# Ledger of designs, part 8: VH-VL binders against Apolipoprotein N-acyltransferase (lnt)

Target 1, 229 residues: Apolipoprotein N-acyltransferase (lnt), of Prochlorococcus marinus subsp. pastoris (q7v0g7r236to464)
Amino acid sequence: WQTNMPTREKTNFKNQFINDKLISAQKIALSNDAKLLITPEGTLNNNFNLNFKSKIRMLAGGFRNSKNGLRSSLLGYQIGDKTYSSFIDKHRLVPLGEKIPGFLNIFSRGLSAVGGIQPGSDSRFFKWKFTQPLAIAICYEITDGFKIRNAVKSGAELIISAANLDPYPRKLHYQFLSLARVRSIENKKDNIIISNTGPSGLISEEGKIIKLFDPNTEQNDVVNPNFSI

## First folded at step 1 (VH-VL)

Design k11 (framework fv_falbikitug)
Fold by ESMFold2-Fast, scan of step 1:
Structure k11 (fold): chain C 229 residues (1-229), chain A 126 residues (1-126), chain B 113 residues (1-113)
Amino acid sequence: as target 1 above (229 residues)
Amino acid sequence: QVQLQESGGGLVKPGGSLRLSCAASGFTFGDYAMHWVRQAPGKGLEWVGQIRSKDYGGTTYYAESVKGRFTISRDDSKNTLYLQMNSLKTEDTAVYYCTRELGYTSDWFSEYFDYWGQGTMVTVSS
Amino acid sequence: DIVMTQTPLSSPVTLGQPASISCRSSQSLVHSDYNTYLNWLQQRPGQPPRLLIYKISNRFSGVPDRFSGSGAGTDFTLKISRVEAEDVGVYYCMQGTEFPPYTFGQGTKLEIK
């Protein structure tokens, strides 16, 4: 699901809006016989809960609270879940972006909801119930080839790259796509890319772009990993 | 073709109760959010409330003027929408319409009322 | 609540002539999804409301080409290029951008002079 939602002032009804969007996205996914729905980094607000039971397995970009602070994560929802039952936390924080210096008031901006984000485990290996293991890169984690290689060596069969690139210049969006292609080539694994304004799509194990969504548009579509022809 | 038909209107005294029904046909009723909109004699349209589909949690929302007095419900097995009106006031006198919201099943970015019933008149008077 | 204000409240028009109705919102109707949920309804005498135009400029099924909508942000216009006898009635703009509540303009009565 490429959401095409800019990082701007949130309305009082954003949680209702996101729930409605998720139901629409799940209906589209199910009508196309999809087995997994993936959303971009930061799609769900902190403390977000579905107002319905998930009808499809979903990896949703969002936030989770831990004893040692807020984590930026991909949240795993099984069929029947209203709250996430699995997660993988972002490890690599972007410089001057997500980690806010302690002297700043975390409530002063729209970004304040995610201020104080703490890094999680450096492992990019995600073993999830009833699916093959995944290698997960959240935003700039795609730049660390060693950690993605380690996830593939541990048994990951697919690379998933989730991002929110709105705060960054468009030239960086193209660099992100180029890095995703390199990760696919060096690991001989397909890479599913999902970001809120693009680029989003599927890259083959040879680094070929199999499917690419138009940037700056909302788009729901199905991709089939490991399809090389 | 889509059809909506309201019933249950009538004359009621202030403080009384009344239940309106809206019978739907020609579409998959359970997939759509449904609304009640009223129109006082010679006046404009006023939104009363909404109920979402069960897949969207079946949540209800109400205009401030009716909150705590009116309850919206639905029976998807009977393709019927209901409005339970309690503690009725003279200001509630109006023609009550049910209408279907298009957007959540075909075009997520559309929130508009595509089909309307004929309306049923509720008169609150002593 | 978003307040919707229509101008004029009454519009006498000669058959075959154009008519124009304006709608102004108290705040921008651009939603966070970049859509503008401004819609136009027609209510003929003794009949229920009927959808004419949704999301500023999209004609609903069966609505004649003589009806068109335009606008952005807070200012919107409904135009009828050539008024026919069956166009007599009250026209309402409505917003669905900030929900709840849905809010309507006060209505514009179109009359044949």
Scores: ipSAE 0.000, ipTM 0.427, lowest interface PAE 17.1, mean pLDDT 73

Design k12 (framework fv_falbikitug)
Fold by ESMFold2-Fast, scan of step 1:
Structure k12 (fold): chain C 229 residues (1-229), chain A 126 residues (1-126), chain B 113 residues (1-113)
Amino acid sequence: as target 1 above (229 residues)
Amino acid sequence: QVQLQESGGGLVKPGGSLRLSCAASGFTFSDYYMHWVRQAPGKGLEWVGQIRSKAYGGTTYYAESVKGRFTISRDDSKNTLYLQMNSLKTEDTAVYYCARDVYEGSTYFDDAFDIWGQGTMVTVSS
Amino acid sequence: DIVMTQTPLSSPVTLGQPASISCRSSQSLVFSDGNTYLNWLQQRPGQPPRLLIYKISNRFSGVPDRFSGSGAGTDFTLKISRVEAEDVGVYYCMQYTHWPPLTFGQGTKLEIK
């Protein structure tokens, strides 16, 4: 689900509004026989709980409190969950030196805007019981080919790239898409991309765009990677 | 009272076929993943396969030793789990148990294998 | 496949004394959610298996306090503080972390001396 919710207002939405949107998204997913619902980075507010039991497996971008502070994460919900039962935390990229590409500095500034977000583990490997493992890239983590390669080497069969690029220039959106295609090619794995305002869609293991959502629109749609959940 | 009851076992010749049934009662059968587990006379437990609930696609998984020969299915309207066994070998001689796995709404899988049937004996010999 | 190794294979015990069964896995059983899906099953003669302990140390409903589980990573232990006559049977550890296939230990036969 491409949510098309502005970054500044996303955290100010009432919990009821987010719950209503998730109920609708899950109904649409189930009507189309989808096995997994994926939302963009930062979709759920801190301390968010569903006011219903999830009817489908879901990977939802959001925030979680940890012993060491606030984390930006993809939160895993199984059928029946009201709160997440699994997670993978965003690991901040800390560039060294002044000759690093400018878009990395833009990503870093964006993360700082949310204040107290703490870096998580640098592992991009995620697995659920009864599913094949996934390689997860949250926003600028798509630039770290080593960490994604390590997740694939550890057994990941599909790459998921979740982002919220809304505060950034349009040029950066297409750079993100290009990097996602490179990750698919170098690992020979399909890549599902989901972003708040776009780009969102499916990239094949050969870097071909199989399906692309319309940018700046709310869109619920099904993509079928070469991997079945 | 939650119960599982197997039936359909018996004597069969090598190369033959049998269909086992597992009747569930006392719970909402359609919400649960189910397993088949077997035990050869005097030996340990061996996992045979699993079938997921309809919400998870009703997908099936099999032990390598039975893959291609055994098929697991379910009929939620009858609260019944099935194991279709084809091309039976003497090595398939065992008591076959059905067992309840996770409730599809369970977060932690704590209740996996909490209920077992009484078992049904399958003997493959000439 | 994950190999589960139990020791001892046979454990003769005197009624009222403690018993201990060990289980080792060929790989860590910690799942990505931080939980370890190691269970213990009890099988009395002529009966189906029954769930005794789940996630290393949690007693299933109806299981008396004399049964306890412990361990982490690859090494796990089932203890019975005072063995009773009804405890006679075969005990199996099983792992449900690395799936499929799920795998069982060879079993430990508990018998009275």
Scores: ipSAE 0.000, ipTM 0.427, lowest interface PAE 17.7, mean pLDDT 76

Design k13 (framework fv_falbikitug)
Fold by ESMFold2-Fast, scan of step 1:
Structure k13 (fold): chain C 229 residues (1-229), chain A 125 residues (1-125), chain B 113 residues (1-113)
Amino acid sequence: as target 1 above (229 residues)
Amino acid sequence: QVQLQESGGGLVKPGGSLRLSCAASGFTFSSYAMHWVRQAPGKGLEWVGQIRSEAYGGTTYYAESVKGRFTISRDDSKNTLYLQMNSLKTEDTAVYYCARSYLDESGYYWGFDYWGQGTMVTVSS
Amino acid sequence: DIVMTQTPLSSPVTLGQPASISCRSSQSLVYSEGDTYLNWLQQRPGQPPRLLIYKISNRFSGVPDRFSGSGAGTDFTLKISRVEAEDVGVYYCMQATDFPPYTFGQGTKLEIK
């Protein structure tokens, strides 16, 4: 029973769990000759460090502290890194207090549940050494076509859509997939969708689902799915 | 004293199904990753698959030769590991061992520290 | 997949003499600095495998000092300083660096002359 554990032991257990999952995910990615491993939003704890040197380039969903508060981010790890060396922060699309459409309201509710998260830069362009430039959408950022189009104008060759859909009903997971398809079509770029407990896959520039990963049939990690390319 | 004991092996026809069990005792079963490893008569060892503890999500991994046909599961309340084998082929004939993963000081599961006695599965007409 | 190759496949040895088994991997088994996941297993006739050595050179609990492992990268050796009758059996190297799958060598049969 986890409630009987001291806080330090709970944190150590969770960190060991995350490290073991990442080691397994990296081994699987490398065995498939992948060059990049991407994890869902919120995979890593705040102040998390790998207990091993990364063997593959990785974008891991996690948290980053800044002088202006806690940020939700995709954290970039190069081969050999134990701590992230690059990042792209989530930007909050809907200000507190504004009326928003029902499905967007549900998406924003999950973010509001995590106190203290501050918005980062609204740029969705991510360029780092040894990878092609990426356009990044974290959760409901996929609804902002203008920001994704700006990233593509800046040179992004691939769209990455990363989410934590655990708080949301299964039906809304497929609405997320539909929005990702629209982004691929309007930008003529492939889109990789990374989602825990929801759909994950590859969408073509025509919006066709090339490959859809079903946790029960194609993925070996059903509680924290990862994608490698 | 760590003990693992397999059961459920036997003779089955090609295309048939069989479920193996591995009863664990002498350790906190729920805390360990578990494996199935097989050995065809007179041949070497072949890893079949792994299941992580529930604390690690109960994630399963399979050798390509069995993927889609075999399913690994566990019941931590009964300290028992299972291997459900479907669409059996003659090349699945082997002694099936369950094995416990050992965990090093870095928190990595690297190999097998304790093994069961094995149970023989024969697939023939 | 990483292919593990053992030599010799059969090793007749006189009681009290040393024995040596080699293992070569098709790729480096270094996972991180200080960690190479190359293990050795012993299988006595009619018994399940048992862990002898893990991470190249570390003896598992209960394994006698006469067993030692060495090597780096892709080339590894298991040595028995003075072979005893109970050492008869098949020895396997295995790798845990590249997963899935875990892979094993073909096995080396140790026999008394």
Scores: ipSAE 0.006, ipTM 0.424, lowest interface PAE 16.6, mean pLDDT 76

Design k2 (framework fv_falbikitug)
Fold by ESMFold2-Fast, scan of step 1:
Structure k2 (fold): chain C 229 residues (1-229), chain A 126 residues (1-126), chain B 113 residues (1-113)
Amino acid sequence: as target 1 above (229 residues)
Amino acid sequence: QVQLQESGGGLVKPGGSLRLSCAASGFTFSDYAMHWVRQAPGKGLEWVGQIRSEAYGGTTYYAESVKGRFTISRDDSKNTLYLQMNSLKTEDTAVYYCTREGYDFWSGYLDAFDIWGQGTMVTVSS
Amino acid sequence: DIVMTQTPLSSPVTLGQPASISCRSSQSLVHSEGNTYLNWLQQRPGQPPRLLIYKISNRFSGVPDRFSGSGAGTDFTLKISRVEAEDVGVYYCMQATEFPPLTFGQGTKLEIK
């Protein structure tokens, strides 16, 4: 699901609107026999609650509270869940005080704009019970090829790259797409990209773009990676 | 498999009462606004009423022709919609359908009936 | 109440030929938010209605692309580019801009010649 919700305007959608949109997205996914619904980074606001039981497995970008502060995460919903039952938190790429390359500096500034975000585990490995594992990259984490490779080495069969690039220049959108392609080639694994305003689509294990969504449009579409969920 | 199944129809005398039920399955019933729509034999469709989800206040609305006589309610724990019909008139003779209202992100309610039941016949005769 | 008027009331068509159904509302169906809530329903003989098109031109899931909707304001059209045997039935337009009540057109019966 490419949401095409503008973040630069600082419009905070109420939980009701997000719930209504998720109902629609799940309905479309189910009518097309999709097995997994994926949303971009930051789709769900803090303290978000589903007002329905999920009808499909879902990986939703959003925020969660932890004992160590607010985390930006990809939240896992099983069929029947009203609250997420699994998660993978966004990890800080650069240690405190280290020089940040210009490219990464833009991402770090964006992260600071959402106050209170804490770094999570550096592992990019994600697995639901009874499913094959996934390698997850949230926004700038796609620059860390070693961590993604480690997840694939641990058994991940598909790479998922979730981002919200709306606040950033179009050049960064191209760089994100290029890095996603490199990760697919390095690991010989398909990569599903999902971003708020684009790029979104499917990249093959050879780094070829199989499907690319129209940028700056809301689009619910199905992609068929070489992977079974 | 999303389904709606009506029951409770039958033959009743003018002035009588009937309670229709609509059993929902395959979706989270409590999230949706539900409607009743009727169709008299050989005639067109007529909207009867709506009940909104709890998230939208659980409010009910009725067509003027049934206001004060019909009551719509729901039991979300049983995934069931009800239509209590009192003071029935011969003009109420119709097939009664329960319908689900879809959602659109920007407006909430789609204001379109995306799922329909098979209908249950109510005959009011003297 | 908004009154919905359909023409024709009966439409005999030859298989494979196009069919067109018109719907006119007594008031503009443009809601204050900018959306136009004009929907089309199909009812095959002995079956419940089913949603074909919502908000003028959006085809509902599973509806063949030979069905299309168009229009604005008070005048709307449902077109079937190539009528098939399974298309026999009654077609209704419905408005949801003014609520309550929701109102329907009187229906158009599509028949094969």
Scores: ipSAE 0.000, ipTM 0.394, lowest interface PAE 21.2, mean pLDDT 76

Design k3 (framework fv_falbikitug)
Fold by ESMFold2-Fast, scan of step 1:
Structure k3 (fold): chain C 229 residues (1-229), chain A 123 residues (1-123), chain B 113 residues (1-113)
Amino acid sequence: as target 1 above (229 residues)
Amino acid sequence: QVQLQESGGGLVKPGGSLRLSCAASGFTFSNAWMHWVRQAPGKGLEWVGQIKSKTEGGTTYYAESVKGRFTISRDDSKNTLYLQMNSLKTEDTAVYYCTTDLEYYGDYPFDYWGQGTMVTVSS
Amino acid sequence: DIVMTQTPLSSPVTLGQPASISCRSSQSLVYSDGNTYLNWLQQRPGQPPRLLIYEISNRFSGVPDRFSGSGAGTDFTLKISRVEAEDVGVYYCMQGTHWPPYTFGQGTKLEIK
């Protein structure tokens, strides 16, 4: 689900609004016989809980509080869950204030703008109950080819790239898409991209864009990746 | 390829002082929370203290048993952690380990360990 | 300070057989975020400790799948499904929920019969 909820406008959304949108998105996913619902980075607010039991397996961009601070994560919900039962945390590749390439510096600035976001484990391997293992890249983690390749070597069969690129220039959107394509080619695995306002879609193991969602629109749609050997 | 190497241990008389060093490589040291953990001969593990990353203020915390006598510091330009031990007591005799919390707010402190350095406090 | 109590203190086991180590905390280790910061460490003879399991049941990188963790609240268990010779050593549970200080169990020595 491409949510089209710009960061600025989303800041004061009530948990009820997000719950209503998730109910709608899950109904649409189920009506299209989808097996998994994926949302962009930062879709759920801090301390978010579903006011309903999930009807579909879901990987939702959101936040989790650890004892030492807030984590930006993809949160795993199984059918029947009201709170996430699994997670993978965003890992900071380059700390703020270091000398880094321009586009990586902009991604780092985004983390600072949100405030209070702390890094998690550097592993990009996500083995979820009753699903194929996944390689997960959250925002600028797509730039770390070594960590993605390690996840694929550990058995990941699909790459998921989740982002919120709304605050960033269009040039960064193109760079993100290009990096996602390179990761698919390097690992011979399909890549599902999901971002708040775009780019979102499916990239093949050959780096071809199979489907691309219309940017700056709310779009609930199904993509069918293949799982290559 | 995370590597930690402690040095500076040895024999010292009660009331004496020692400074331990931990040389770190294979990760961005300036971002890491660092810990000292000790183990008396034939006994279990005891947390000595920690130091947060420079970006988080370099705040230090100590176990009550060493508070006021031990000081933890770091030199990020040299990728080195230090433990200054003053007013040493016989009960401070232990192998001292340098250990990491590589993520700023990691959920698994003590993820990587050095080989340890032996400190013996005896007359 | 939170007291961590392990049982047994010594566990002789036959190669290929399962082993189980229990850990109990003096207070609940559930943090305000709903997570439980209970970890397990392994120390082989003459070696430094090694992180095995974090947050009750998650294996750290490089840890074989024969190791598993379980539990909730104040009672936790580390299990080894088929003990191998390399598993001999001392196992420690530790808590990070109520820190500082971090506290460790007294250790369980796993020995081959």
Scores: ipSAE 0.000, ipTM 0.422, lowest interface PAE 16.6, mean pLDDT 76

